Miniprotein binders against BTB/POZ domain-containing protein 19 (BTBD19). Designs and how they scored, part 5

Target 1, 291 residues: BTB/POZ domain-containing protein 19 (BTBD19), of Homo sapiens (Human) (c9jj37)
Amino acid sequence: MEPLGLVVHGKAEPFSAALRSLVNNPRYSDVCFVVGQERQEVFAHRCLLACRCNFFQRLLGTEPGPGVPSPVVLSTVPTEAFLAVLEFLYTNSVKLYRHSVLEVLTAAVEYGLEELRELCLQFVVKVLDVDLVCEALQVAVTFGLGQLQERCVAFIEAHSQEALRTRGFLELSAAALLPLLRSDKLCVDEAELVRAARSWARVGAAVLERPVAEVAAPVVKELRLALLAPAELSALEEQNRQEPLIPVEQIVEAWKCHALRRGDEARGAPCRRRRGTLPREHHRFLDLSFK
Short names: E, the ipSAE of ESMFold2; O, the ipSAE of OpenDDE; V2, 0.75 times the mean of E and O plus 0.25 times the DockQ between their complexes.

## First folded at step 2 (miniprotein)

Design Yd (from Y1 with V36L L39F Y46R K50Y F65M L66Y; at its last look DockQ between E and O 0.01; V2 from the best seeds 0.00; counts 0 for: pae E 12.1 > 1.5, pTM E .783 < .8, placed apart)
Fold by OpenDDE base, look of step 3:
Structure Yd (fold): chain B 291 residues (1-291), chain A 81 residues (1-81)
Amino acid sequence: as target 1 above (291 residues)
Amino acid sequence: SDELKERIEQLAKEVDRLESELKKSGDVEKAREKLLQLFTKIAELRREAYKRGDPEVYERAFKLMYEALEIVDEIEKLKSE
């Protein structure tokens, strides 16, 4: 009878602390990464990376070439996020920070680190605030993180005025902005949403070197112009003449709602009030479609 | 670069000047037009900072773009009231 071995467990903390000491340590390192835009050198250990992460296993291969491996360039991952990934790979623990968690989350998704991804998601939800939420929404939309997307949208619905005034809002992709503009629960008036969309499109136009109207085209359809008063529509038309944002046809369709005194849900333009919609005289005709 | 930092701070001073003038002179349309022109210049500088790999100027330029647009939006809101 082979002697039945007993599995005994040492203390996890000293073990993890010892491995943590190897993070970015050139001692016994057999691979160097050049990381981020700053091209920071980061030292690592091939065996630890390969056994803990399939991405690195594929990247580094099985055969250590005899020479000092040429630095592996990872220009797209921020250095702080990469070091957090290494900490997790080496220790099965990571210190997350609000300012870098979305970058760590992105790296976890890209490297296929499911457990780290879940830890990041839990942390993001816990530390979610007005300044983080739009960037979190962008990440959620980009990687199809449905639960995070729902949480971000719900948070923005509750903090709509503040969220629309953040840097993160101006940096949203059209794909990330669309879920917001579709929400009936936004606590903002439609005139303010039009202004916010204009500001968003101006930033996008400057960054992408494209016309404001072209940048706005994917999202402006979700603006509920029928909620605007006649005077506000006239002002919008004049502003739109000076700086094109919204297709003239969409403004004309809003005028038809006024002329017909009914929200034509059938025409695909949502005439539904948002939670933050300020009451206007003509809104009494739009509500009649729900009875 | 020191040059990019100097340029962004000059643009920042000009945004602040226009905001101050707007509060004093009431020439809202002229201020709006100038702010939009500044916005374009700041955006160009941001692109240049990106190309040169200057994250500090890139970040500062974005904040300044936002500030300029906020003032423009305030102006536009006042016209609609």
Scores: ipSAE 0.037, ipTM 0.524, lowest interface PAE 2.6, mean pLDDT 87
Fold by ESMFold2-Fast, scan of step 2:
Structure Yd (fold): chain B 291 residues (1-291), chain A 81 residues (1-81)
Amino acid sequence: as target 1 above (291 residues)
Amino acid sequence: SDELKERIEQLAKEVDRLESELKKSGDVEKAREKLLQLFTKIAELRREAYKRGDPEVYERAFKLMYEALEIVDEIEKLKSE
């Protein structure tokens, strides 16, 4: 019956294997990419890229210019991630690894590969752990991946002490660190959070070749210094004289909170406790009950 | 970063200038060549914004990249007659 034709499929595995053999294979290649910071040559096939990806269709769409064709430079993607993208475009399948999935996700977002992006997101949330979560948060914040950002923040909220001690935490941008420092659900005491912020700022200062205080400036306002005991504030002032991190004025505002009597208005510095906040004597003066 | 913001604004002006020139002159070969150079610069700046965690510059560079790719579509239309 011709009006009710049935779609039938051949076996996927042999078909995919044949196409996978063409990935980075100069045989029949008609485009050369120079990929990543190491500028690795990668051979590809324009028809497969353009057919499977609108980004590559548009990038490669015009006729080659006169003279010797220059390779297409893609400096924003590491070679391993680019090869994973090619594998997906050629075979509709890809092998994802914990060590490279965030770079594959980045490439998928940048090239508009929605299905690959979703597969990477599913893999990331499945393998999310203390060592990966801060790097994943950085990717989520940079690309505006709201669901991944929420999952990473929630994971860090539940595993705060461990997460703050990771390399990934030290390498967070100020923009990615801000949502964490604004969270009431962090299971970490403010004294430990101040130490973590100082370590973060030290690493950033070394990398950016800027003063510690300058690197910390966008985030230190979120530190709830009013939660610190007098002895802790005194210690912070002394350390701040040796290695400036926090404006002196912010520490002064925290001291003013210790002078507040019950019923005085709160002024300036946030005094809301976090989930991990340890009780201190002066907290009774900051905790107001209106009932 | 003020530096990154200044660089992206300059690249945005270059993309606008390229589109205006293409519409005025119809010189598709010159436009394509300049577009490929701009695309490379936009991609490099976007990677730098990513490393520094500057979402405003990253988002602007991402959008600017697609604006530049739309000029490719205009070039193809002019060639297809």
Scores: ipSAE 0.000, ipTM 0.330, lowest interface PAE 10.2, mean pLDDT 79
Fold by ESMFold2, look of step 3:
Structure Yd (fold): chain B 291 residues (1-291), chain A 81 residues (1-81)
Amino acid sequence: as target 1 above (291 residues)
Amino acid sequence: SDELKERIEQLAKEVDRLESELKKSGDVEKAREKLLQLFTKIAELRREAYKRGDPEVYERAFKLMYEALEIVDEIEKLKSE
């Protein structure tokens, strides 16, 4: 006859609060990080980091003894995001804020914290707005987060005019901009989209100290120049002479559609309207083949 | 982009050198100290690649971090021997 035991539980809130009190607390700490551009010292506890995170287990090892190395420098993660990661590791919970969630998500991906990553993704989707969406899209493209990417693209498609005017849009990488330029669902006319692409390329050119045309090269073929009227194409050619953006060959193909009074569906999307395309008289013949 | 590629190549050589030095000398404590410094440098490069939108260097830095973690396993084996 075996003795019976009973699992009993204490109250969760006092236990969690006690562990939360150890976040960035030098008492009982056996490791110190120097975090962010501010070089903020953050105190932590190896046992909690290692048992909750394989990345920290491997990074820190099991030896807290007299041979402890110099402080661990984490210069690129913001202090607020790192503290959020620690709170999650210590208590299995964390308060997320709109201003920091993308950095917490980035840290979760880098440290291999799958559950925190998913929680951050859910939060980003819930708080997504015009001012956050482009930065979120950049994160999604950089880390291959397909669900977030789809939600960001759909949001931008629904709020195209506003989203294309944000600072976040101007700071997108070419890889993040491509899904937007490929979309037939953008509610922006092509003439305006060309101007948005030029503004994007100018900001990138200034930051990278490179020619505008070089910055724009990965994305400009996605601009659908056949949708522009002849006067608009002429204005574009003059602008290109003053500030090159679009290869002349691409402009020639648009003129070819006008000169022959035909489009060419076999060449993919260069004649295809977007949701926001304003009507122009020549659009009546763009669906005709060159064949 | 070419600058970042040079930096990741240099870090990869440092990780390889650390692994070979550990296998030759067996100096576990010196290897751990150097490894922690390398993790910091790799993390800095990875975040810079993210900021500049360089997915090739980002992925290579991510893989290099996991290769360096295998050195942790070798250090623990040497300590128990």
Scores: ipSAE 0.000, ipTM 0.401, lowest interface PAE 12.1, mean pLDDT 83
ESMFold2 (binder alone), look of step 3: mean pLDDT 79; pTM 0.735

Design Ye (from Y1 with A43S Y46W R47K F62W F65M L66Y L69I)
Fold by ESMFold2-Fast, scan of step 2:
Structure Ye (fold): chain B 291 residues (1-291), chain A 81 residues (1-81)
Amino acid sequence: as target 1 above (291 residues)
Amino acid sequence: SDELKERIEQLAKEVDRLESELKKSGDVEKAREKLVQLLTKISELWKEAKKRGDPEVYERAWKLMYEAIEIVDEIEKLKSE
C-alpha cells in the first residue's frame, strides 16, 4: 500500500516578504547584472533565476569561476523593468505601473515568462488610454500579440483624432502604422490622416536618418487620396514639391477621379470611405462601400 | 447637443419624404432641387456638430449627406433613360 501524504501550506505573505528582501540584495547574491542604458548594478541569485526561468537557466548555465564572477550585461532592459521581473520570479507577484508596464511586458516576452506576459497584457488592457495605446500597439506588433493588437486598433478607431497627435503615434513603426491606415473605422478625415502621416514620416526620417519619402514609402499607398477635394490635392502637390512624401503618380491617380463625370468609374484607386471621412461633392461618383 | 440631434432627425425625415415622393411621382427635377437645398442644410449642421464636438450628430449628418447624394445619383440615372 502506498503511503498517503497530505499537503499543508504555510502563510503566503511572510514567505513572499522574505524572498522579496533578496531582490537586488548584495548580501547572499551570487550574480551581478549591469542593466539598461543606466548601467545599473542589480544583485540576484542564480538558483532562483534558473529554476523559475529557462532564459536565465541557459544564460547562467556556466558555473561561476574562481574569485568574483564578471557582471552579466543586459543593456536593452530598463532597470525598473528588470527589477519587476526579479520581483515576479522571487515572489510570484509584481506591482505594475502605467509608466513601466510595456517595458515589463517586453522583458516577459523576451525572457519567455508566459504568466508574467499574461498579467501584463491584462493590466495594459485595463489601463489603456490615448497616451499609452500607440506604444502598446507597437509592442503588440513587434511580438505578434494579436489580441492586444486588436484591442489597441479598436481603441484608436474610437479615439482617432486624439491618438494621432500623441508621441506614441509619431514613434510607430511602418508595420504598426499599416493596420491603422487599412482601417475603415478610423474616425478621421483623409486630409487630416495625410497630415498625420507626414508628421510621422518626418519624425521617422530624423530618427532613422533616412529621407522622408523613403520612410513613408511602405505606408503612403494606404492613403485614400481619391477622397480628397481638388483644392486639397492641389495643396498636397505643392507640399509634395517642397517635401516629397507621396509618389507623384499616386496624386495623378487621385486627380483622375475629378476629371471623370457622373457615371465614370475610377479604376484601381482606393475609394472606400472611413468612419471619419467628410463628404465632398465628387464622392457621389465613387463607390464608398466598406470592406 | 439635444438641439443638434433634433435638427438632424428633422432633416432625415425630409430626405425620407423626398425619396418616397420620387417612388410615387415623376417630377425628378423638383425633387433634385429640394435635395440640393437639404444637402446645404445638412452640411451646415454637420460643420456645427464638428465645431461643438458632438460625435453622434456628426456621424448621423455624414451618413445623411451620403444618403442624399445617392438619391441625387438615382435621379440623374432616371434622366439618362
Scores: ipSAE 0.000, ipTM 0.132, lowest interface PAE 19.1, mean pLDDT 81

Design Yf (from Y1 with V36R L39M T40L A43L Y46F F62L F65L L66Y L69V)
Fold by ESMFold2-Fast, scan of step 2:
Structure Yf (fold): chain B 291 residues (1-291), chain A 81 residues (1-81)
Amino acid sequence: as target 1 above (291 residues)
Amino acid sequence: SDELKERIEQLAKEVDRLESELKKSGDVEKAREKLRQLMLKILELFREAKKRGDPEVYERALKLLYEAVEIVDEIEKLKSE
């Protein structure tokens, strides 16, 4: 039962460095990509792409015609992210940066690069901060990346005030915002959350060219208006008359909670405290948020 | 993004039609080139769906892309090379 042969390895770094030198190098290239909004030419090698990636193997098809091969246009992938993908395919290693990792992750998902996807996910969770977390949450929700979604939600729960003021927050889809608005662990007061939701809806309305109230409709039912003091509800009603955001009926339900001096018996409207809820006199009639 | 949903449904019909045509005619080279062009169109839809934050369309586009790749793989297995 004697085995045949023995596998031995040379040094990894010189080997990888040599292959890395071929990335975007027109020498020996046999395919040209035009990538990104700037339409940057990127030169590559069909054999390396096809050997390492089933997607590129199928995409690249027939042999190049006589003369210069026609470019393959990938207009929406940023050049930096595409070059990172090529680096990984050529060398089995890649430098990841906060500013580009979400785009590299996107490309890894699109091209079916499972190992690169996992490496990007591990990097994102290690470098999560207030400025990155909402953009990462959006990516997680868009791609159905459950573990990344959980890590982002937990980070936002711990850093709610700061996260709600970021550009990334304002750009969240309704689907990505919903798990945040459903969280009892959000460390933010409901009055501030209502203001944040209005800002979010205003930005979405401008981008989607739809009314503020229409953009907010999928998420406003999660706002716990019963937690607001009478003066805050009065202010909200007046603002709602100037710029509709919340159905009048939902505000009426909050006033009923005050009038009856008890939580909503039907529990159709949420009235539980969040971790960041500031005490108000009427809160003594509401259910405890922490079991 | 009803427009994106309609676009992905049209691309899905094109992929299905090409798969059916392949099973009938066996014109491997022409169908392979058409599928490759569809893969590029699906990739463009991916990025637009991501930019607009539409997870439903993105998931459907991803599945459709892998379906197109799988059809190309089946064609390649049938080649006599």
Scores: ipSAE 0.011, ipTM 0.512, lowest interface PAE 9.3, mean pLDDT 81

Design Yg (from Y1 with R32L V36Y A43I Y46R Y58A F62R F65L L69F V72W E76R)
Fold by ESMFold2-Fast, scan of step 2:
Structure Yg (fold): chain B 291 residues (1-291), chain A 81 residues (1-81)
Amino acid sequence: as target 1 above (291 residues)
Amino acid sequence: SDELKERIEQLAKEVDRLESELKKSGDVEKALEKLYQLLTKIIELRREAKKRGDPEVAERARKLLLEAFEIWDEIRKLKSE
């Protein structure tokens, strides 16, 4: 009933500071990593890594080499992100920065560091801006981070024009772009969205060394071409002849919608207006009734 | 390879010229067409440098690709005006 022992604690800050001093410190180090594209040497301690992280426990094994260990190469993680991971493993604390947090998040997910992942997610949400949001969306889609994906999509819906002009947008995978193209809340006009999709497909074609039309194929069906005015459809058709982006059949379907003057019920979601859709004369036909 | 070094230096000069021409003329469509061609050439050079085992040229091509993307962002901003 009465306690036989009492747990007492020393000061946290000196304890953490002592362990932080061991990060990338060759003193007592028993493993050397070669990290990132720059092949930066990083010194670490097997016991600290293995007891804190199952990934490192499996990677490093239980039998360390004598003297100077052979380096462990981790070429895909940037040095700054790797050092942040080590700081967290050694001290249970980390300083996060806007410019590196997505790389730290990526490492946390890849190394199975659940708590660090959650801390990075909270920080990313707090610092989301136009320049970061598309890169954050890509990370969310890549690793199935549903809550971050929803927050990024909502941010892009609120800041659509600015977000579509970023490098991060141009580098989105088709899987990450699809939720944006399916959004009724996207605050851009369809003509601008078609131009953004072409720019995205051009960059993707150059990077992946594939034809523009092939890169665009998974996403172009989401473009609501029936919202475009006749002059805009004619211009798109001519551009499509010079640089194929959209199947000819999809452009033909948009022309049919103009000719038949079909409403949303007849045309379905591909003809539905977005938050940023600018009014055009033919849009009256979607709501046209007996007058 | 000396050939690869000459090619990356030429592409870097072309990227600089594109940025300068865009600032002088404001001809967005011409800049866009040239940028697409430059992106394709930079990707091709990076692939060739990797195949020939020239990591210095491959890294320079990667950095040049990022510079080209910055010009792309500038072009998109001008189109939105």
Scores: ipSAE 0.000, ipTM 0.142, lowest interface PAE 19.1, mean pLDDT 81

Design Yh (from Y1 with T40E A43W Y46L K50E Y58L E59R F62I F65L L66K L69Y)
Fold by ESMFold2-Fast, scan of step 2:
Structure Yh (fold): chain B 291 residues (1-291), chain A 81 residues (1-81)
Amino acid sequence: as target 1 above (291 residues)
Amino acid sequence: SDELKERIEQLAKEVDRLESELKKSGDVEKAREKLVQLLEKIWELLREAEKRGDPEVLRRAIKLLKEAYEIVDEIEKLKSE
């Protein structure tokens, strides 16, 4: 009758260990990478990289001359992340660490390694904490990783006070900051959020060598200034004269919302409550009630 | 318009009088009741200024509102003490 072909497997561990021994091994290498800012040499095998990864297949597909091959320079990937990618390609397994997983995720996305990307995403979600979440949000926004973005936003909504005080927060792009500033679930008072936005803009201004107001321009419209008490608005106007952050017209619109009891009915909705909004006496006439 | 400017001057005097009365009497409850009435008059003035589209009158009405709200803060501080 019909002979049945049955796939049988040897022991996985010794097979994996043998292939792991080839990672960054100059004795058996046929390509040398120079990686990261440190220009660290990493030795690898063209056939293993090309058959496991289309990025390397394209990168290494050109036939070199009969002379000694020139090193391949990859200056933007950190050495630790590159070695993790090689370990995964050679063994189909990798050790992930909180301190390096975002760089490994970045490399997986850039090299088109879908399975490694998914494994990194699962690990990031599992190890999310206050110190990591803003950096993870930035990676999610940069590469359009919608599910990771949603998980990071939800974490920040639940831990708003602590997250806004991190270095990762101060280093967020405007595009990554916008989802947070649009959130009604953010557990932070508007006065503190304005202070956080100013600190964020100051850091961005120093890094980009641009005025604070220019760095803040894409995000300041999301600040709900009408929630601020009159004394807080007056203090903000004074601080804005010393260090411009917010257009004068936006502060005037907040005063109009106070005067006209417009609440969220006003074009631009500058006074909708957040989860962390502290009650103030002037709130009684802004129609801040939930229906 | 001259009519709205005169209304602003009248309301400014009422704000000053209320602030002086609060400082003399310390009667927070009475000051709050008078302030609510005053704020409603200022809001009506501000809505009328907006309808007429007079930037100068609108600016002066907003300034008057800010001055009235400073009394709100003084009332809150006295209550918390």
Scores: ipSAE 0.011, ipTM 0.420, lowest interface PAE 9.3, mean pLDDT 83

Design Yi (from Y1 with V36E L39I T40R A43F R47E Y58M F62Y K63E L66R L69E)
Fold by ESMFold2-Fast, scan of step 2:
Structure Yi (fold): chain B 291 residues (1-291), chain A 81 residues (1-81)
Amino acid sequence: as target 1 above (291 residues)
Amino acid sequence: SDELKERIEQLAKEVDRLESELKKSGDVEKAREKLEQLIRKIFELYEEAKKRGDPEVMERAYELFREAEEIVDEIEKLKSE
């Protein structure tokens, strides 16, 4: 038998420990980053970053002007997330935490780190709870992470009332809110969903410096106003006069369902029940199909 | 809870009994009165299940509400015969 070359491996732990010692170590660094809103200095090694990540290869391949190298400013990434990225690039391992994993996931996607992205996705799914799920949904929608989006929507469907009252819900983009409002499996009554949508639109209006009705326009058509009782529609109409949220014509279409007293004759208004829809007398006249 | 599950299944038996009674007697007025009372009880249990966060019982209550609506349709059909 002819001897062939064999790949043999040293001990993994001391190798990883030695490389981990270089993370944010100024002694051998050749690049300084200023990261996050806190403007924290982070020291790194161009060769390790460039060989491990095409984003850094492109970023660091451009020589600064003549003179002393200036720090590279990355103001939008939090320091903790950036340090996690460096740990992964240097050691091929990272410690993930619930409080920072979405920021690490965001950096992994933006920097094109596919393995780190997958590890973060697996971790997010395991630690999903009411407080995290809407923020996770936003990240999933922003970056087109379909499987994470599906898992977050399913979690919100199972925990609808709690999820709708979180800060994360109020901060959802219209694009992230739409899949929720289209769901027949939301375990929440339409009157409560209308109130949640109004609160969401108020927060969005303040943040975006736009009118409430303008912020609500992309999503409000998904509200199933035909499910609301006459007293609820009347109250909504009065609130709409004080703070416009829903086009008057959409409220009119819902009133037609009551006037006609038949679901098939009250076309143009969504009549499909959700899992959390409370029974009302007029529902007898609507086609309350379950998806 | 097990209590809510037992209560909703008892209402389910009352729905089935009402449908059977209507088919045997054809007494539309009696069936209508019992049905209105039953729909109110189903709605009350649905709200109780919602307060306790029991989606399984909420879904079962909605199924019973739909079964009760089918009986309403049967009453209307018999009335027009």
Scores: ipSAE 0.000, ipTM 0.160, lowest interface PAE 18.1, mean pLDDT 82

Design Yj (from Y1 with V36M L39Y T40R A43T Y46M K50R Y58F E59D F62W F65I L66H L69M)
Fold by ESMFold2-Fast, scan of step 2:
Structure Yj (fold): chain B 291 residues (1-291), chain A 81 residues (1-81)
Amino acid sequence: as target 1 above (291 residues)
Amino acid sequence: SDELKERIEQLAKEVDRLESELKKSGDVEKAREKLMQLYRKITELMREARKRGDPEVFDRAWKLIHEAMEIVDEIEKLKSE
């Protein structure tokens, strides 16, 4: 049998620093990317990209030729995130920042960089705060990152009022908003949640160029209008007249709960309170099961 | 969006055509050219899906781009045999 060899290592830092110097450096570069909406040129090295990332190996091929596009346009990745990906591929290390980590995570998922994805997930969880959590939830829902989704939902449940007032909340997709609206653990009163849903729908309507009511349609059925007092329902009806958000029939169903103040009321689905639900007189007639 | 769903289904058919053409010709370089064209179309649809709040179409488009790459990888292995 051959004698066992001994693996010995040089210093990692000088080796890493030398390779880092090649990031976005035209010296020996053999591919040019145009990234982001800014159309920023980024110079790279095919052998390093292909060796480190199967996505780039498949995308770029083995030799530059008539079949290889030039430059390679990647319009949806921001320049800062793309440079972070290159730093990781060249050096096996990357400096992550709160302001860019979700875009780096997105690129890692899209390019199949499993280790970078895990490093970004660890960083996101560590720096998760009120301003970041809704954007993180959107990324988790978009890519099916179940553990991150659970952690984001739990954070929002614990910091509900603050989270609902963020830009990230207003930009959530309906699919990302639904788990929040279905949660009994949200520490917000239903009147505040209705106002938050209206703000969310207004922003979505402006972006999608569709009516507010149409944008809200997938999520408004989760609003527990039966929890609202008569004065609150009246105010909602008036606002609904000026800016339709909720089907009139859904408001009518909530009014029926006030009319049927009897022990045997045959209401539709049971009305569940949330952790933030403020007590109201009519609540004694509702099934306020929690959890 | 019904429009976005129709567009993603058309792109899925283009991925199927990529697989069929690659199996027939074995031309990996030509497949890479078509993959780049599909990448641009799929990425454009992903951007539209995010703008319109359609996570179902976004998720489908994300899976579709990886399916296209797996097809190229499989044919490259077959060619080496």
Scores: ipSAE 0.000, ipTM 0.203, lowest interface PAE 19.9, mean pLDDT 81

Design Z2a (from Z2 with F40Y M41L W44F Y48W V61R F68L)
Fold by ESMFold2-Fast, scan of step 2:
Structure Z2a (fold): chain B 291 residues (1-291), chain A 81 residues (1-81)
Amino acid sequence: as target 1 above (291 residues)
Amino acid sequence: SVEELKDRLEKVKQEIEKLADELKENGDPELAKLIELLRYLARFLEDWAKEHGDTERLERRAETLEKLIELLDQKIEEAKS
């Protein structure tokens, strides 16, 4: 029989430290990235990027022409997140921070770095709080990260009033807001949810320079106006005359529920109670079951 | 600008549908799932662009989709031989 070969390893930490020293080091670099809106130069090594990441392998597959290569512009990734990606590719380890982890997660998804993506997801779940959850939900919806989306929705369901008052909530896309508005488990009263939706639509309207009603159109059908007391509907109707948010027909359907004392006859799902729904006298005439 | 981003997203959507047509000939179910993901991402970005006008975030998402489409197009070409 031939003699057996045995694989032996040197110490991991000195090896890792040596490779970390190459991150953004202009000495020995053979590619320059210009990253973020601030257009920060970042120096890297094609062979390390290409062997560790198929995205970079394909991005950097074109041979440089004669002379100085033009920098590779990645204007949309923040410098801190890009440096975290490089640290991971060079050393197979990365230091994650609450303030930057969502951008690192975004880069990991975009560059196809599955292990870094999983590490970021684990970290996000551990540091999830009222201030971070809506931004995390947005990332989850953007990239179809179903498990993170479920964890974020569950967190918002448990901390609804606080979450709805955050800047992150006001900046949610309609696609990210819809799962929240469809939730029977939101611990918030419908009157407060209507106010939150109006604030959300106002911010969107200001940014997009469009009417509040147009910005709100994709989401307002999820508001369960039949849960509102007559005085609350009257107040909403008056505010709607001053600043249109909800189609008049939807308010009329809610009034039909009161006039006819019928839960689902005006509109099916919008009559359903949420976990945070405060009792009102007319609720005895509605089908307020929830899942 | 928001208008430039909307134009870029429209081109992205056209490229995704072109890749979907190419996959119709190929029949690879794994690539079909990637096309579904790209359609989802493009639709989300279009909705975001219409509703929020955050040009920096929209630019980052659009550039990423463009590069993912290039990567997928390369994989489809390799599969064809």
Scores: ipSAE 0.000, ipTM 0.141, lowest interface PAE 21.8, mean pLDDT 77

